# Ledger of designs, part 1: VHH binders against 6-phosphogluconate dehydrogenase, NAD(+)-dependent, decarboxylating (gndA)

No score or structure here was measured in a lab: all are predicted.

Target 1, 299 residues: 6-phosphogluconate dehydrogenase, NAD(+)-dependent, decarboxylating (gndA), of Haloferax volcanii (d4gst8)
Amino acid sequence: MQLGVIGLGRMGRIVVDRVLDAGHEVVAFDLSAEAVAAAADAGAEPADSVADLVDRLGDDKRIWLMVPAGDAVDATLDDLDPHLDGDDVVVDGGNSHFEESVRRAEACSAAYLDCGTSGGPAGAELGFSLMVGGPQWAYDELTPVFDAVATGPDGHGHMGDSGSGHYVKMVHNGVEYALMQAYGEGFELLAEGRYDLDLESVAKTWNNGAVIRSWLLELCEEAFREEGSDLGDVDDHVAGGSTGTWTVQEALEQEVPVPLIYQSLAERFGSRADDRFSRRLANRLRYGFGRHEVARKDD
Structure headers, positions and changes below count from the first letter of each chain, unless a header shows other numbers; antibody chains are not in Kabat numbers.
ipSAE, averaged over its two directions, is called F for ESMFold2-Fast, E for ESMFold2 and O for OpenDDE. V2 adds 0.75 times the mean of E and O to 0.25 times the DockQ between the complexes of E and O.
[cut] marks letters that were taken out.
Atom coordinates printed by the task and the answers are left out, and those that the model quotes come from them; centres of patches stay.

## First folded at step 4 (VHH; framework vhh_7z1x_3)

Design c03 (from n09 with S101R T110W)
Fold by ESMFold2-Fast, scan of step 4:
Structure c03 (fold): chain B 299 residues (1-299), chain A 125 residues (1-125)
Amino acid sequence: as target 1 above (299 residues)
Amino acid sequence: QVQLVETGGGLVQPGGSLRLSCTASGFTFSKYAMNWVRQAPGKGLEWLSGISWSGGSTSYADSVKGRFTISRDNAKNTLYLQMNSLQPDDTAVYFCARTYRYTDEYGSKWSFDYWGQGTQVTVSS
């Protein structure tokens, strides 16, 4: 199969390398000349523009977008769409909001697949998990590519109609937030609890046969190995939150309770403020009814 | 050192045309995507147009589509903006900007690391 790839960052380059390793042909383009040259060195056919990439592809074009979510996707589609027809397939392998993916699919001249991609840079060795939404025929035709990019045949699946791939990936990330928070709370109890424990050893033991074993727990073990059981000087400020926010917004819209996902998101927001108005007022109200002395900022 | 120098600005009447140039030095011009950005009096920066390192892909903001044309001459290290059908609201300082060569985990995005000093375009009778 011949595949065009637009966007040659860490994730896009992994797609290129895995597709080439599986014996397919790749035509590659990026705004970075160095990224294009590096992909060519790996065996891809370099394109010097979106139009050039399109011209190098056969009659039924199969194009994988691996560009940042938002404006970059729309700009790329504006460049591509005049060259596409309904027999062509475009895959958005980035982390777009599912409603944007539905909008783009409706506007696109080609069949549009939204592909939630999980595994991060570790996908280079292990392959990705791919959650694909859009027309069944387009998913079926891209199966050889999905087999090459994913961890194996069970590492990809057709979720449903347009938007469902990015939707399922969004919820996956919400679950990830809650799991990270749960591990954090468990290890915090052990760190501050009554025993002097080697948390690297605890994480390793839990990851060998225990119920909560996971790749996240491997990352916990690594953190304790590299930073120590007290986590050294690692800051408690937790950045990010877009996919968690999207998941909670969707849960509210559908009236589905997701208290653990919400609480994990709320903890991230709370990590960014040391002096919270609500705590100051609560302290003052305790003085008003309980006769407790008010803790002041100067204390 | 990296330098970007814009020229070609000036006073023009509504409906007129101007061609802006940006001369680059201090880096390998042919390896970078380039952009035009403007700032009208009392307003923020507005991205107008971008061009890939090879010149084969171009993009435009809706406000200038069909009126402005971006191009480049890699042999001369020069970026151009042909502006047609100019309107009073096109009055602004016009900057050329170099796009970062970086590619994040999902690919390249619009980002600027070096800017010119700008050239004033005034559309008035």
Scores: ipSAE 0.202, ipTM 0.597, lowest interface PAE 2.8, mean pLDDT 88

Design c04 (from n09 with S101K T110Y)
Fold by ESMFold2-Fast, scan of step 4:
Structure c04 (fold): chain B 299 residues (1-299), chain A 125 residues (1-125)
Amino acid sequence: as target 1 above (299 residues)
Amino acid sequence: QVQLVETGGGLVQPGGSLRLSCTASGFTFSKYAMNWVRQAPGKGLEWLSGISWSGGSTSYADSVKGRFTISRDNAKNTLYLQMNSLQPDDTAVYFCARTYKYTDEYGSKYSFDYWGQGTQVTVSS
């Protein structure tokens, strides 16, 4: 099978490498000449533009997009669409919002698959988990590629209609936020609790047969090994939050309660404020209620 | 040292045209995608147009599509923006910016690592 790949960042390069390793052919393009050259060194056929990539592909074009979410996807589709027809398939493997994916599918001349991709850089050795939405026939046509890119045959699945792949991935990330917060609270209790514990040893033990074992616990074990049980100089600032925000917004629209996902998102927002107005006011109100001494800034 | 220098700005009447140039030095220009970005008085940065390292792919913001044309000359290390049908709302400082390498996890087409100092374009009657 021949696959075009547009976007050769870390994740896009993993797609290229895994598809080539499985014996398929890849035509690759990126806005970075060095990224294209590196992919060509790995065995891909280099393209110097989107039009050139299209010209190198056969009559039934199969194209995987791995570009930053938002405007970059739309700009790429604007370049591609004049060259596409209904027998072609475009896969958006990035982190697009599911409603944008539905909009793009409706506008695209080709069949459009939204493919939620999970696994991060570890996907290079292990493969990704792929959650795919869109036309069944297009998913079926791309199965050999999905087999190559995923962790195995069970590492990809057809979720449903257009938007469902990115939808399921969005909710997956919301769950991931809550799980990370839960691990954090558990280990914080152990760090601050009654016993002087080796948290690397605890994480290792929990990840070998315990109910809460997971890849996230492997990352916890690594963190304690690298930083120590006190986490050394690691800051409490937690960046990001877009997929968690999207999950909470969708939950509110559908009137589905997601208190743990919401609380995990709220904790991330709280980590970014060293001096919260609400806490300062609460401190001052306590003085009003009972003449409690007010903690004040010195200068 | 990476340098980007914009030229070609100035005063023009509504409906007029200007061509901006950006001369690059200190890096291999032909290997990087390039962009034009502007900032109007009292406003934030607005991305206008991008061009691939080869010149084969271009993109435009809706506000300038059909009026502005981006191009490049890799032999001269120069980026161009041909601006036609200029409007008073096009009054801004125009910046040339080098595209930072794309990532699949995070990103925006506005992610840039080096910028020029800007060139002023004033459109008035």
Scores: ipSAE 0.012, ipTM 0.398, lowest interface PAE 9.2, mean pLDDT 87

Design c09 (from n09 with Y106W T110Y)
Fold by ESMFold2-Fast, scan of step 4:
Structure c09 (fold): chain B 299 residues (1-299), chain A 125 residues (1-125)
Amino acid sequence: as target 1 above (299 residues)
Amino acid sequence: QVQLVETGGGLVQPGGSLRLSCTASGFTFSKYAMNWVRQAPGKGLEWLSGISWSGGSTSYADSVKGRFTISRDNAKNTLYLQMNSLQPDDTAVYFCARTYSYTDEWGSKYSFDYWGQGTQVTVSS
């Protein structure tokens, strides 16, 4: 199969490399000439613009977008859409909000697949997990590409109608927030608890046969190896939160309780303030009543 | 040393036109995508337009689409923004910025690694 790829950052380059390794042809374009040249060195056919990429693909175009969520996706679609028809397929493999993906699919002249992509840079060795939403026929047409990009036959799936791929990926990230928070709390108890523990050793042991073993736990082990069991100079400020926010907003709209996902998001927000008004007021209220009452009984 | 220098700003009446230029030095200009970004008084940064390293692909924010045109001259290491049908809301400091692409664990991202000092555009009657 021939695949166009637009966006050659680390994830887009992994898509290119895996698709080429599987014996398919890739036409590649990026805003960076160096990224295009590097992809060409790996065996891709370089394009110098979106229009040039389209010209090189021939009929029944199959194009994978791996650009930043938001305006970059819409700008790329604006360049592509005049050259597309209903037999073509566009895949958005980025981190788009599912409602934007539905809007884009409705406006696009081609079949539009929203593809939630998980696995990070480890996807280069292992392949990604791909959650795909959109027309069944378009998913079926792209299965040889999905087989190449994913970890294996079970590493990709058709989730449902337009938007469902990015929707499932959004919720996946919400779950990930809660899991990261759970690991953090467990290791914090061990770090501050009654024993002097080697947390790298604990994480290693937990990741070899224990119930909570996972890739996230491998990252915990790496953190303790690189920073020490006290995490050295690592700051407690946790940036980000968009996918967690989207998940909580959707849960509120659907009236589905997600207390752990919400609490993990709230903890991130709390990490960004060194001095919280609510805590200062609580301290003052406790001082005003409870402390004086306790002191009188002890006297 | 990488440098980006914007010129061409000034005072213009509503409905008027201006052309901004950004001269680049200290890197191979023809290998990088370039952008125009503005900041209005009391507001955050707003991305306006981008152009690929070859000049073959351009993109625009909805607020300026049809009114502004981005272009580049790789032989002169210069980026341009042709601004037509200017409105009071276009009053801002205009920056050129070089595209830097990277990917974190959650997907591909584009950012700007080098910025010019900016040029003031004032649209007033």
Scores: ipSAE 0.182, ipTM 0.603, lowest interface PAE 5.1, mean pLDDT 87

Design c27 (from n09 with S101R T110I)
Fold by ESMFold2-Fast, scan of step 4:
Structure c27 (fold): chain B 299 residues (1-299), chain A 125 residues (1-125)
Amino acid sequence: as target 1 above (299 residues)
Amino acid sequence: QVQLVETGGGLVQPGGSLRLSCTASGFTFSKYAMNWVRQAPGKGLEWLSGISWSGGSTSYADSVKGRFTISRDNAKNTLYLQMNSLQPDDTAVYFCARTYRYTDEYGSKISFDYWGQGTQVTVSS
C-alpha cells in the first residue's frame, strides 16, 4: 500500500517509520524541510508541497494527517481538498475535537476518518492504539496501515460513524486524567505518610499482580527510579487539558456525571497558580470572623 | 542575525487593497515556512496565513480566506500578502513570522521564533 503522510512531528514520524517497516510505501510532507529530509533518509519519498504529495500518490489516494488540532488541520484540508475525489481517504490522526471532525468530514471531497491515536512517543516501539470513526469501507481499506501503526490487530478498532473515533479518544483522555490524579494522590499519601517507603519498589509491587496495574504504573516506577521517591526537583505545574475540558463539556451537555474527571481537570488548573484570589478572600473573611475594633478616647 | 522587515502598510478605504512585503535576512529563507499574523487594537495575536518553504502549499484563516493571498520569492528572500476587499475590522498591525522548526508529537506546530517589527494597516474612510 502507498500512504501519504502530512505532519512529521514525533507522532507523524512514528507513523512513517512503522508503515515503512511493514513494507508499505510512504510519501511524506511537512512545513519543515528538515523533517521531510529526515523522513526521506528513513526511506520515505519526499514531497515539497501538498500538491506534489498528491501527484506522487497513485489513484485512490490514502493520506494520513498528523498535525496539531484546530487551524492546522483546516489549513491542510484547504490545501488538499481541491485534489481529492470520493474514492480517496483522509485520516486525521491528531487530537481534533469530535464536532470539528464531523464538520470536516461533511466538507471533505474524500472519505474522512477521524482516528484517535494513543500511546505517545512509546508508540515507536510498541505501536499505537487507534480509535477510528467514519465510513466502514474507508476503515476496511486502511486496515493494513492500521495494523502496521497499531500494536497489532487488537490495537485498532472501528468505533462507528464520523466523529466517533475522536469522541472515544477524548473520553479515553478524560479517564487518563482521573487515573493520573488517583495515582498521584495515592503515592502522595505514601510519600507524606507515617512510613519511609521506597516508592519505586511500591510501584513495581503494585504493577505485578495488583488490581491497579497498568502502563501508567510502569511510568510511575520509572519516575521514582529516575527522580527518587521525593521526585527530586520535578515541578508541580501540570500542563495541558484540552481533551479533559472537551470531555467535561460533553458530559455537561449530555447530563452525565463525571465528578472524578472534572476534579482531575480542576486540579490541573489549580497547579498553575502560586496563590489564588479565592484563597486570599477566604483568608480575609476568616480574619474578619472574630475581629474586634476598639474605639479610642481622648484620655 | 535574523531580521524580518515588513513594508506596504498604510491607510486604505473599505473595499480597497494593499500588498504587504516582508524582507528576510540572516537565515536561509528557502528552508523555512513563513506566516502572516496580525494584532488589532485591544486584541490578541491572530494568525492569518502560512506558506511552505517551497511555496507550494498555502493556508488561510477563515476570516481572510478568499480575500488575502500569501506568496513568496525565495530568490529575493521576500514574503508577500495581497489583501483585497479590506474591511474596517482588518485594521491591525501586521507581522511576518518565521515558523519555529520544532515539531511536537502531532506534527509541525504553528509557532514562531522570529517576528518583524510590524506594519500598520488602517481601514477607514
Scores: ipSAE 0.014, ipTM 0.395, lowest interface PAE 7.5, mean pLDDT 87

Design c28 (from n09 with S101T T110V)
Fold by ESMFold2-Fast, scan of step 4:
Structure c28 (fold): chain B 299 residues (1-299), chain A 125 residues (1-125)
Amino acid sequence: as target 1 above (299 residues)
Amino acid sequence: QVQLVETGGGLVQPGGSLRLSCTASGFTFSKYAMNWVRQAPGKGLEWLSGISWSGGSTSYADSVKGRFTISRDNAKNTLYLQMNSLQPDDTAVYFCARTYTYTDEYGSKVSFDYWGQGTQVTVSS
């Protein structure tokens, strides 16, 4: 089959490469002429614009969007939609909010699939995990592409109606936040604890038969191998947070308790503040009620 | 309003030199990576060079490596391209472009979101 791909960053290029490797045809476009040229060198047919990509795809268009979430998706759809009809399929493979995906599906002239894509850059070798929401027929039509992009036939699934793909992926990322925090706390206890441990060896042992084994733990082992058990000069600032925030917002709306996901998000926010007002006040209040020594800044 | 304005183009003889400038306004220039791209008559766009937000990292296409030098002056909101040993094949419209980047849990994507109007460089006798 023939697939249009718009957005040729790290993830979009992996989609292009895997689809081409599976024997399909790709028409590729990005605002970066360099990215388009690189995709063409890999075997994609280059497009000079969204309109040119549409023209090259023929009558029944199958288009994968891999652009930044938010305004970039809407701008791309505004360019695409005049050229689309109900037999066409558009896939949003980014990290869009599920309510935005429902809105876009309702407005789109084509069938719209929201596709939560997980696996990061490792997807180049291993394939992604794909969580797809939207019309069943459109999911069925894209199955050969999903087979190529995913980590085998069990690596993709139809979640349900419009928005469900990004919804499930959003919650997946919330769980990921909590798991990262849990591994961090465990290894921090070992690093600060009473034994002088080789944390690479600990991570390796935990990942070979123990109950907490995972790909995330393989990444822990890699971190200790590359940086040392003290993590060298790795900074404690943790960026990101949109999908974790959306998960907590949804949990609040549905009145579902997610204390571990919330706490992991709160710890991430706390990593960005060097000197927190709340901690300074708590220190001073301890003096007020108990005359405990007050830590004060000398400079 | 984001604006990028190129200057410094013109006619030059083979073997000559030109310095292109791109003046930025409407955004915090020092927070964005910048690029030079050209389009020769009858050809597509060709990326030439990029520079990081701080100026600490630069990259070049093989066609210009060793002949062209990209630089920036963040205090003046200006991007430069020093072009030496110009050849007739360097005849093109030269554009500066702002790099759009974003970071998510899976890494960064890079593309160009704003372009200048272009400046013509003609290398002929």
Scores: ipSAE 0.006, ipTM 0.169, lowest interface PAE 10.5, mean pLDDT 85

Design f03 (from c01 with S59R)
Fold by ESMFold2-Fast, scan of step 4:
Order: C-alpha cells, then structure tokens, then sequence
Structure f03 (fold): chain B 299 residues (1-299), chain A 125 residues (1-125)
C-alpha cells in the first residue's frame, strides 16, 4: 500500500520507518527540508509541498498526519482539503482534543480517522498502541498500515465513531498521570524514609513479579541508574498537562469522579510555583486561631 | 549574519496595488519557510501570509485572501508580496520574517526568529 506522511518529528519518522520496513511505499513531507531528506535516505519518496505529496499518491489517497496538535493540524488540513474526495482517508495520529477531531472529520472532504498513538519514541523498537475512531471502512482499509505501525495485531483497535480514538487516548493519558504520580510518591517515601535504600535495586525488584510492574517502572529503574537514588540535579518542575486537563474537564462534564487523575494534574500545576499564596494565608489564619507563631518569608 | 531587507512600500490610493520585496542574506534561503506580518498603528502584529521552503505551499490570513499573493525566487534569495485592491485598513508597517524550525515528537513547530526592519504602506482614506 502507499501512505503519505506529513510531519517527520520522532513519531512521524517512526511511522515512516515501520511502514517502509513492512514493505509499503511512503511519500513524506515536513516543513523541515532536512527531515524530508533524512526520510528519503531511509527509503521514502520525498515531497516538497503538501500539493506535491498528494500528486505523488495518485487516486484513493491515504495520508497520516503527525504534526503538533491545534493550529498545525488545521493548517495542514487547509492545504490538503482542496485535493481530497470521499474515497480518500486522512489519519490524525497526534494528540488532538477529541471534539476538535469530530469538528475536523465533519469538515474534511475525506474520511477522517482520529488515531490516539501511545508508546512515545520507544515505538521505534516496539511499535505503538493505536486507538482509532471514525468510519469502519476507513479503519479496515488502513489495517495493513496499522499492523505495521502497532506493536502487533492486538496493538491497534477500532474504538468507535469519530472522536473515540482521541477520547480513549485522552483518558489513557489521564491514567498515566496518576500512575506516574503514584510511583513518584512511593519512591519519595523510600528516599526520605527510615532506610538507606538503593532505589535502582528496589525498582528492579518491583518490576520482576510484583503487582506494580510496568514500562513506567522500567523508566524509573533507568532514572535511578543514570541519576542515582537522589536523582542528582533533576528539576522538580513538571511541564505539560493538556491531556490531563481535558480528561478532568470531561470527567466533570460527565459527573464521573476522577480524584487521583485530578490530584496528579494539580501536583504538576503546584510544581510551577516558588510558594503559594494559599499556604501563606493558611499559616496566618492559624496564628489568628490559636496565636501560633507565623513563619515569615526570607528577604 | 542573517539579514532581511524589505522594499517596495509607499503611499497608495484605495483600490491600488503595491509589490513588496524582501531580500535575504546570511543563510540558505531555499531551506526556510518565509512569512509576511504587519503592524497597523496602535495594534499588535498580524500574520498575513506564509510560503514553504520550496514555494509549493502558500497560506493566507482571511483578511487578505484573494487580494494578496506571496511568492519567492530562491535563486535571487527574495520573497515577494503582491498586494492588490488595497484598503485604508491595510495601512501598516510590513515585515518579512523567517520561520524558525523546532522539530519535536510530532513534527516541525514554527515561530519567527529573524525579522526585517519593516516597510511602511499607507493607503489614503
């Protein structure tokens, strides 16, 4: 099969490489001429524009978008849509909000698949997990590509109607936030607790038969191996939060309690402040209550 | 030394036309997407148009779509903006800007890292 790929960052390049390795043809485009040249060296047919990419694909175009969420997706679709018809298929493999994916599907001249992609850069060796929403016929037609990109036949699935792929991936990321926070709290207790522990050894032991074993725990073991049990000079500022925010917003709209996901998101927000007005006021209110001494900020 | 120099601005009557040019030096022009951005008196920056490194893809803001045409000549290291059917609210300083590429997991992100000094376009009310 022939696949167009637009967006050749680390994830898009993995899609290109895996699809080529499976014996398919790839036409590749990116805003970076260097990224296009690198993909061509790997066996892709280079395109010098979106229009050139669609021209090279011929009839019944199959195009995978791997561009940053938001305006970049819409800008790419604006370039593509004049060249598309209802027999074509566009896949958004990025981190789009599911409601934006529904809007884009309704506006797109082609069949639109929202594909939640999980596995990060490790997908190069293992393949990705793919959660796909949209028309059944389009999912079925892309199955050979999904087989190549995913970790195996069970590594991809059709979730349901338009938006469901990004929806399921959004919730997946919410769960990931909570799991990362749980590991962090557990290891922090061990680091600050009553024993002088080798946390690399603890993580290794926990990942060999314990109930909390996971790929995230493999990453914990690697962190302790590379940085030491005190994590060296690793900063406590935690960036990101869009998918966690979306998950909490959806949970509120549906009236589903997600306290652990919410708290993990709140901890990320708290990591971005030097101190908190609320904590300063609480300290001062305690003084008013029982005349407790007030801690004052250093100059 | 990266340098962008705009020319072609001036005073024009409503309904008139102007062609802006931006001459680039100090980098491989053919490897970068380029943009036109304007700033009207008392207002913020407004992106108008962009063109891919090859010239094969162009984009326009709704305010100028159908009236302005962006183009480039990679052999001459020059970016152009053909402005037709000019209106009084097109009065602004016009800048050319180079796309700054950052490649992440999902592809190239862009912002603008180098700007020209700007050229004034005045459309009589």
Amino acid sequence: as target 1 above (299 residues)
Amino acid sequence: QVQLVETGGGLVQPGGSLRLSCTASGFTFSKYAMNWVRQAPGKGLEWLSGISWSGGSTRYADSVKGRFTISRDNAKNTLYLQMNSLQPDDTAVYFCARTYYTTDEYGSKYSFDYWGQGTQVTVSS
Scores: ipSAE 0.063, ipTM 0.530, lowest interface PAE 5.5, mean pLDDT 87

Design f04 (from c01 with G50A S54R)
Fold by ESMFold2-Fast, scan of step 4:
Structure f04 (fold): chain B 299 residues (1-299), chain A 125 residues (1-125)
Amino acid sequence: as target 1 above (299 residues)
Amino acid sequence: QVQLVETGGGLVQPGGSLRLSCTASGFTFSKYAMNWVRQAPGKGLEWLSAISWRGGSTSYADSVKGRFTISRDNAKNTLYLQMNSLQPDDTAVYFCARTYYTTDEYGSKYSFDYWGQGTQVTVSS
């Protein structure tokens, strides 16, 4: 089939390459001329605007969006929507908030699929995991594309109504936060513990038959191989947190306890401050009852 | 070597118009998408508009759609923002920026690899 792709960053380019490799046709557009030219070199048909991409697609348009979450999605839909009708399908493959995906689906002239995409850059070799929400007929029509983009037929699924794809992916990322924190704490105990251990060897052993084996452990093994068991010069600042925040907010609204997901999110926020008011006050209070001298901030 | 220089800001009354220009040098301007971004006093950065490398596609934030028009002249290496029906809330420093959009498993990222110095727009009676 023919697929339009808008957004040719790292993830969008993987979608293009996998769809082309599966024998489909791609019309590709990005704000970057270099990205469009690179996609064309890979076999995509280049478009120089959203309108040009639409003109190159047939009557039943199938368009995959891989642009930044938020304003960029809405801006793209505003330019795209005058050219669409109810037989067309638009897929948002980014990490949009599920409530925004529901709003966009309601406003869109085409059928709108929210597609939570997991696998990171490894998706180029292995394919992605795709969690899709929206109309059943639209999901069914896009199955050949989902088969190409995913790790295989079992690597994608129809989650439910509009918003459910991004919802399930949001919760997936919350779980990922907790798992990353758990691995981090375990390896930190080993690094600081009573034995002088080769953490690459530990990670490798744990990933071969142990209960906690996972792709995240493969990434731990890689980190220790490339950086050393002390992690070399890797900074302790942990960026990101939007999907973790959304998961905690949803858990609060549904009154579902997610203490480990919350604690992992809180740890990321704590990593971003060299000092904190609460710690400065605690230090001053300890001085007040005679236990410690006051530590002062360096000027 | 790479430079972006904004001009055209100033004081304007509510309901007035201004045209901002951004002159690029040190890179092949015609190969890059360009953006306008603003920062109001005491607030964070707000993306306003993007234009594709040939000018065939434009995008706007809801706050400015219908009032602002982005355009470019690749022969002159210049980006423009036509601002109409200006409001006091449009008071900000306006930047042009060269950007790439990326998405990954941990969320969307956009990168402004080169920025102008900014030009002040003040909307006040």
Scores: ipSAE 0.045, ipTM 0.520, lowest interface PAE 7.0, mean pLDDT 87

Design f05 (from c01 with G50A S57K)
Fold by ESMFold2-Fast, scan of step 4:
Formats: sequence, C-alpha cells, structure tokens
Structure f05 (fold): chain B 299 residues (1-299), chain A 125 residues (1-125)
Amino acid sequence: as target 1 above (299 residues)
Amino acid sequence: QVQLVETGGGLVQPGGSLRLSCTASGFTFSKYAMNWVRQAPGKGLEWLSAISWSGGKTSYADSVKGRFTISRDNAKNTLYLQMNSLQPDDTAVYFCARTYYTTDEYGSKYSFDYWGQGTQVTVSS
C-alpha cells in the first residue's frame, strides 16, 4: 500500500519506519524540512507541502495524521479537505478528544478514523496498540497498515463508530493513571517500611511471574536501577492530566463511579502544591475537637 | 513563506515590565497554537507559555506564573507576552514559536517548526 503521513515527530516517524519496514510505500510531510529529510533517508518519498503529498498519493488516498491535538489537526484538515472525496481515508493517530474526532469526521469529505495510539517511544521496536473508531470499510482497508504499525494483528482493533477509538484510548489512559498510582503507593510502603529493601530487585522479581507484572513495572525497575531505591533527585511534581481529566469528566457524565482513576488524578493535582489550605484548616480543626497542639509552619 | 518576528525587548530594571510582540506571516495564524520560549546566556531553551488558536486556553511555566501573561490578536496576526515583576534571572533571548508535534503516552513533547529570530530582554543588575 501507499500511505501519506503528515506529522513526523517522534510517533509519526515510528509510523513511517514501521510501514516502510513492512514493505509499503510512504509519502511523508512535516512543517520541519529536517524531519522530512530524515524520513526520506529512511526510505519515504518526501513531500514539500500538503498539496504535494496529495498529488503524490493519486486516487484513493490513505493519510495518517500525527500532529498535536487540537488546532494543528483542524489546520491540517483544512488544507487536506479540498483534495478529498468519500473513497479516501484519513486517520487521526494523535491524542484528540473523542468529541472533537466525531466533529471532524462529520465535517470531513473522506472517511475519518480516530486511532488511539498507545506504546510511546517503545513502539519503534515493539509496535503500538491501536484502538480504531469509524467506518468498518475504512478500518478494513487500512488493516495492512495497522498490522505494520501495531505490535501484531492482535495489537489493533476496530472499536466501533466514529469517536470510539479515541474514547477507548482515553479510558485506557485513565486506567494507566490508577496503575501508576498503585505501583507508587506499593513501592513507597516498601521504601518507608520496616525492611531495608533493594527496590530494583523487588521490581524485577514482581515482573517475572507475579500477577502485577507489566511494562509499567519494567519502567519501575529501570527507575530504581538508574536513580537508586530512594529515587535520588527525582521530584514529586507530576505534570499532565488531560486524558485523566477527560476520563473523569466522561465518568461523571455517564454516572459511572471511577474512584481509583479520580484519586490518581487528584494525587497529580496535589503534587503541584507544597502547602495546601485544606491541610492547614484540618490541623486547626483538630485543635477544636481534641485540643491537640496546632502544628504551625515554623514547627 | 512562514515568518515570525519578535519586537519589544530591551533593558529594564528589576521589578519593571515589558511587553513583547510577535508578528506572524505566511500562514493562517488563527489556526495555530503559539508559544513563548527563552534562552538565558549559557543555558538551554526554556518553554514559558502557550496559547490556543482562539486564545481561550493558556498555560505557563511555574517560573513565570502570575508574572507573565500571554495573549493574541488574530486580526493582526500578533502574539503578545506581558512581562511584569521582572527579575535579573529573566534576562534571556525571547522567541515566539509555532507548535507542531504530538504527545506520546507517558509524556508531552512540544516541538516547534518555525521560530522567530528572538528579541533580547536584559533585566539590569
């Protein structure tokens, strides 16, 4: 097959490399001429504009977008849409909100697939997990590309109608938040607990046959190997939260309880403050109930 | 062709204020998120602030929260950075940048496809 790829950052380049390695043809464009040149060195056909990419693809265009969520997706679609018809397929492989993906699909002249992409930089070696929403025929047409980009035939799936791919990926990230928090709490108990433990060895043991084995646990092992069991200079500030927030918002809308996902998100928010009004008030209220000595900032 | 041109830099005393402007041409400015990034002498690039295409969403680095305000005028193709309570460590070359790139699963990396030439801000002392 022939695939157009727009957006050649870290994840877009992985798509290019894996599709080329599987024997398909790629026409690649990015606003960065250096990124385009690097993709060409890997065997892609360089395009110098969106219009040039379209011209090189001919009829029945298959185009993968790997650009920042929001404004960049809409700007790219504005450039593409005059050149598209209903036999063409556009894949949004980025991290878009599922409602925006539904809106874009309704406006797009081509069949639009929202493709939740999971695996981070490890996808270069292992392939991604792909959660795809949109028309069945378009998903079926892109199966050879999805086989190449994913970790294998079971590494991609058609989730359902438009928006479902990004929806399932959003919830996946919510689960990821909760799992990261659970690992953190477990290892914190071990670090602060009654035994002097080598946490790298603990993580390695848990990842070789234990029920909580996972890629996240491989990353825990790596962290303890690189930073030590006390995590050295690693700060406790946890950035991000967009997909976790979207998951909690959707859970509230649907009236589905997700207490662990919510608590993991709340912990990230709490990590961004050294001094919290609520804790100060709670300390003062304890004095009111039991006349405990009030802890003050200088004590 | 895409161009970004920063203006408004200069010498200012500690506690002072400056407003930087970035004029964009060669693309549809109103369709892109924009950023301010700085580079202090002998240091790497530091991201400061981002604004969505509409101006409805803004974000700031902790080092500048409460002191700097990002804004845009899409009719004039211009991005602004209002800098208040300037400190000597704010001394840097300030760049506006157009964002491209996606977030990987465990982190966000913002990459910039087009940069201005920069404008020097020096906070005396």
Scores: ipSAE 0.000, ipTM 0.155, lowest interface PAE 13.8, mean pLDDT 86

Design f06 (from c01 with K31R G55K)
Fold by ESMFold2-Fast, scan of step 4:
Structure f06 (fold): chain B 299 residues (1-299), chain A 125 residues (1-125)
Amino acid sequence: as target 1 above (299 residues)
Amino acid sequence: QVQLVETGGGLVQPGGSLRLSCTASGFTFSRYAMNWVRQAPGKGLEWLSGISWSKGSTSYADSVKGRFTISRDNAKNTLYLQMNSLQPDDTAVYFCARTYYTTDEYGSKYSFDYWGQGTQVTVSS
């Protein structure tokens, strides 16, 4: 099959490499000339514009977008759409909000697939997990590409109608937040607890037959191996949160309780402050109620 | 040493036109996508327009689409922004920026690795 790829950052380049490795043809474009040249060196046909990419593709165009979420997706679609018809397929493999994916699908002249992509840099060797929303026929048509990009035939699936792929991926990331927080709390208890434990050994043991084994736990083991059981000088500031925020917003709208996901997000927000007004007031109120010792700044 | 220098700003009446220029040095200009970004007094940064290394692709923010035109001359290492039908709300410091963008699982974003010092555009009667 022939696939156009627009966006050759880390994830887009993995898509190119895996599709080429599976024996398919790739036409590649990026705003970076160096990224296009690197993809061409790997066996892709270089394009110098969106229009050139379209001209190099056959009648039934299959195009994978891997560009920054938001305005970049819309700008790329504005460039593509005059060249597309209903027999063409566009895949958004990025981190778009599912409601924007529904809006884009409604406006697009081609069939539009929202493809939640998970696996990070490990996807280069193992393949990704792909959660795909949109028309069934378009998903079926792209199956050879999804087989190449995913970790295998079971590594991709059709979730449902437009928006469902990015929706399921959004919730997946919410669950990931809660799992990271759970591992963090468990290992913190062990680090601060009554025994002097080798946390690399604990993580390794838990990842070999225990019920909480996972890829995240492999990353915990690696962290303890590289930083030590005290995590060395690793900062407690946790950046990010957009997909976690979207998951909590959706849960509130649907009136679905997600307390663990919410608390994991709230903990990230709390990590960004050295002191909190609420904590300072609580300490002072405790003094007023029970004459508890008041912790003061610069004590 | 990478350097971007904006020129062409100034005072203009509402409905008027200006052409901004950004002269690049210290890197191979023809290999990089370039952007225009502005900052109005008391407001955050607003991305306006981008152009690919080859000139084949351009993009615009909705606020300027149809009024502003981005272009480049790779032989002169110069980026341009033609600004038409200027409004008082277009008053801002205008920056050119070299773009390097990445897409990853935890977030996709434009990365602006080098910026000019900016040129002031004031639209008033």
Scores: ipSAE 0.012, ipTM 0.384, lowest interface PAE 9.0, mean pLDDT 86

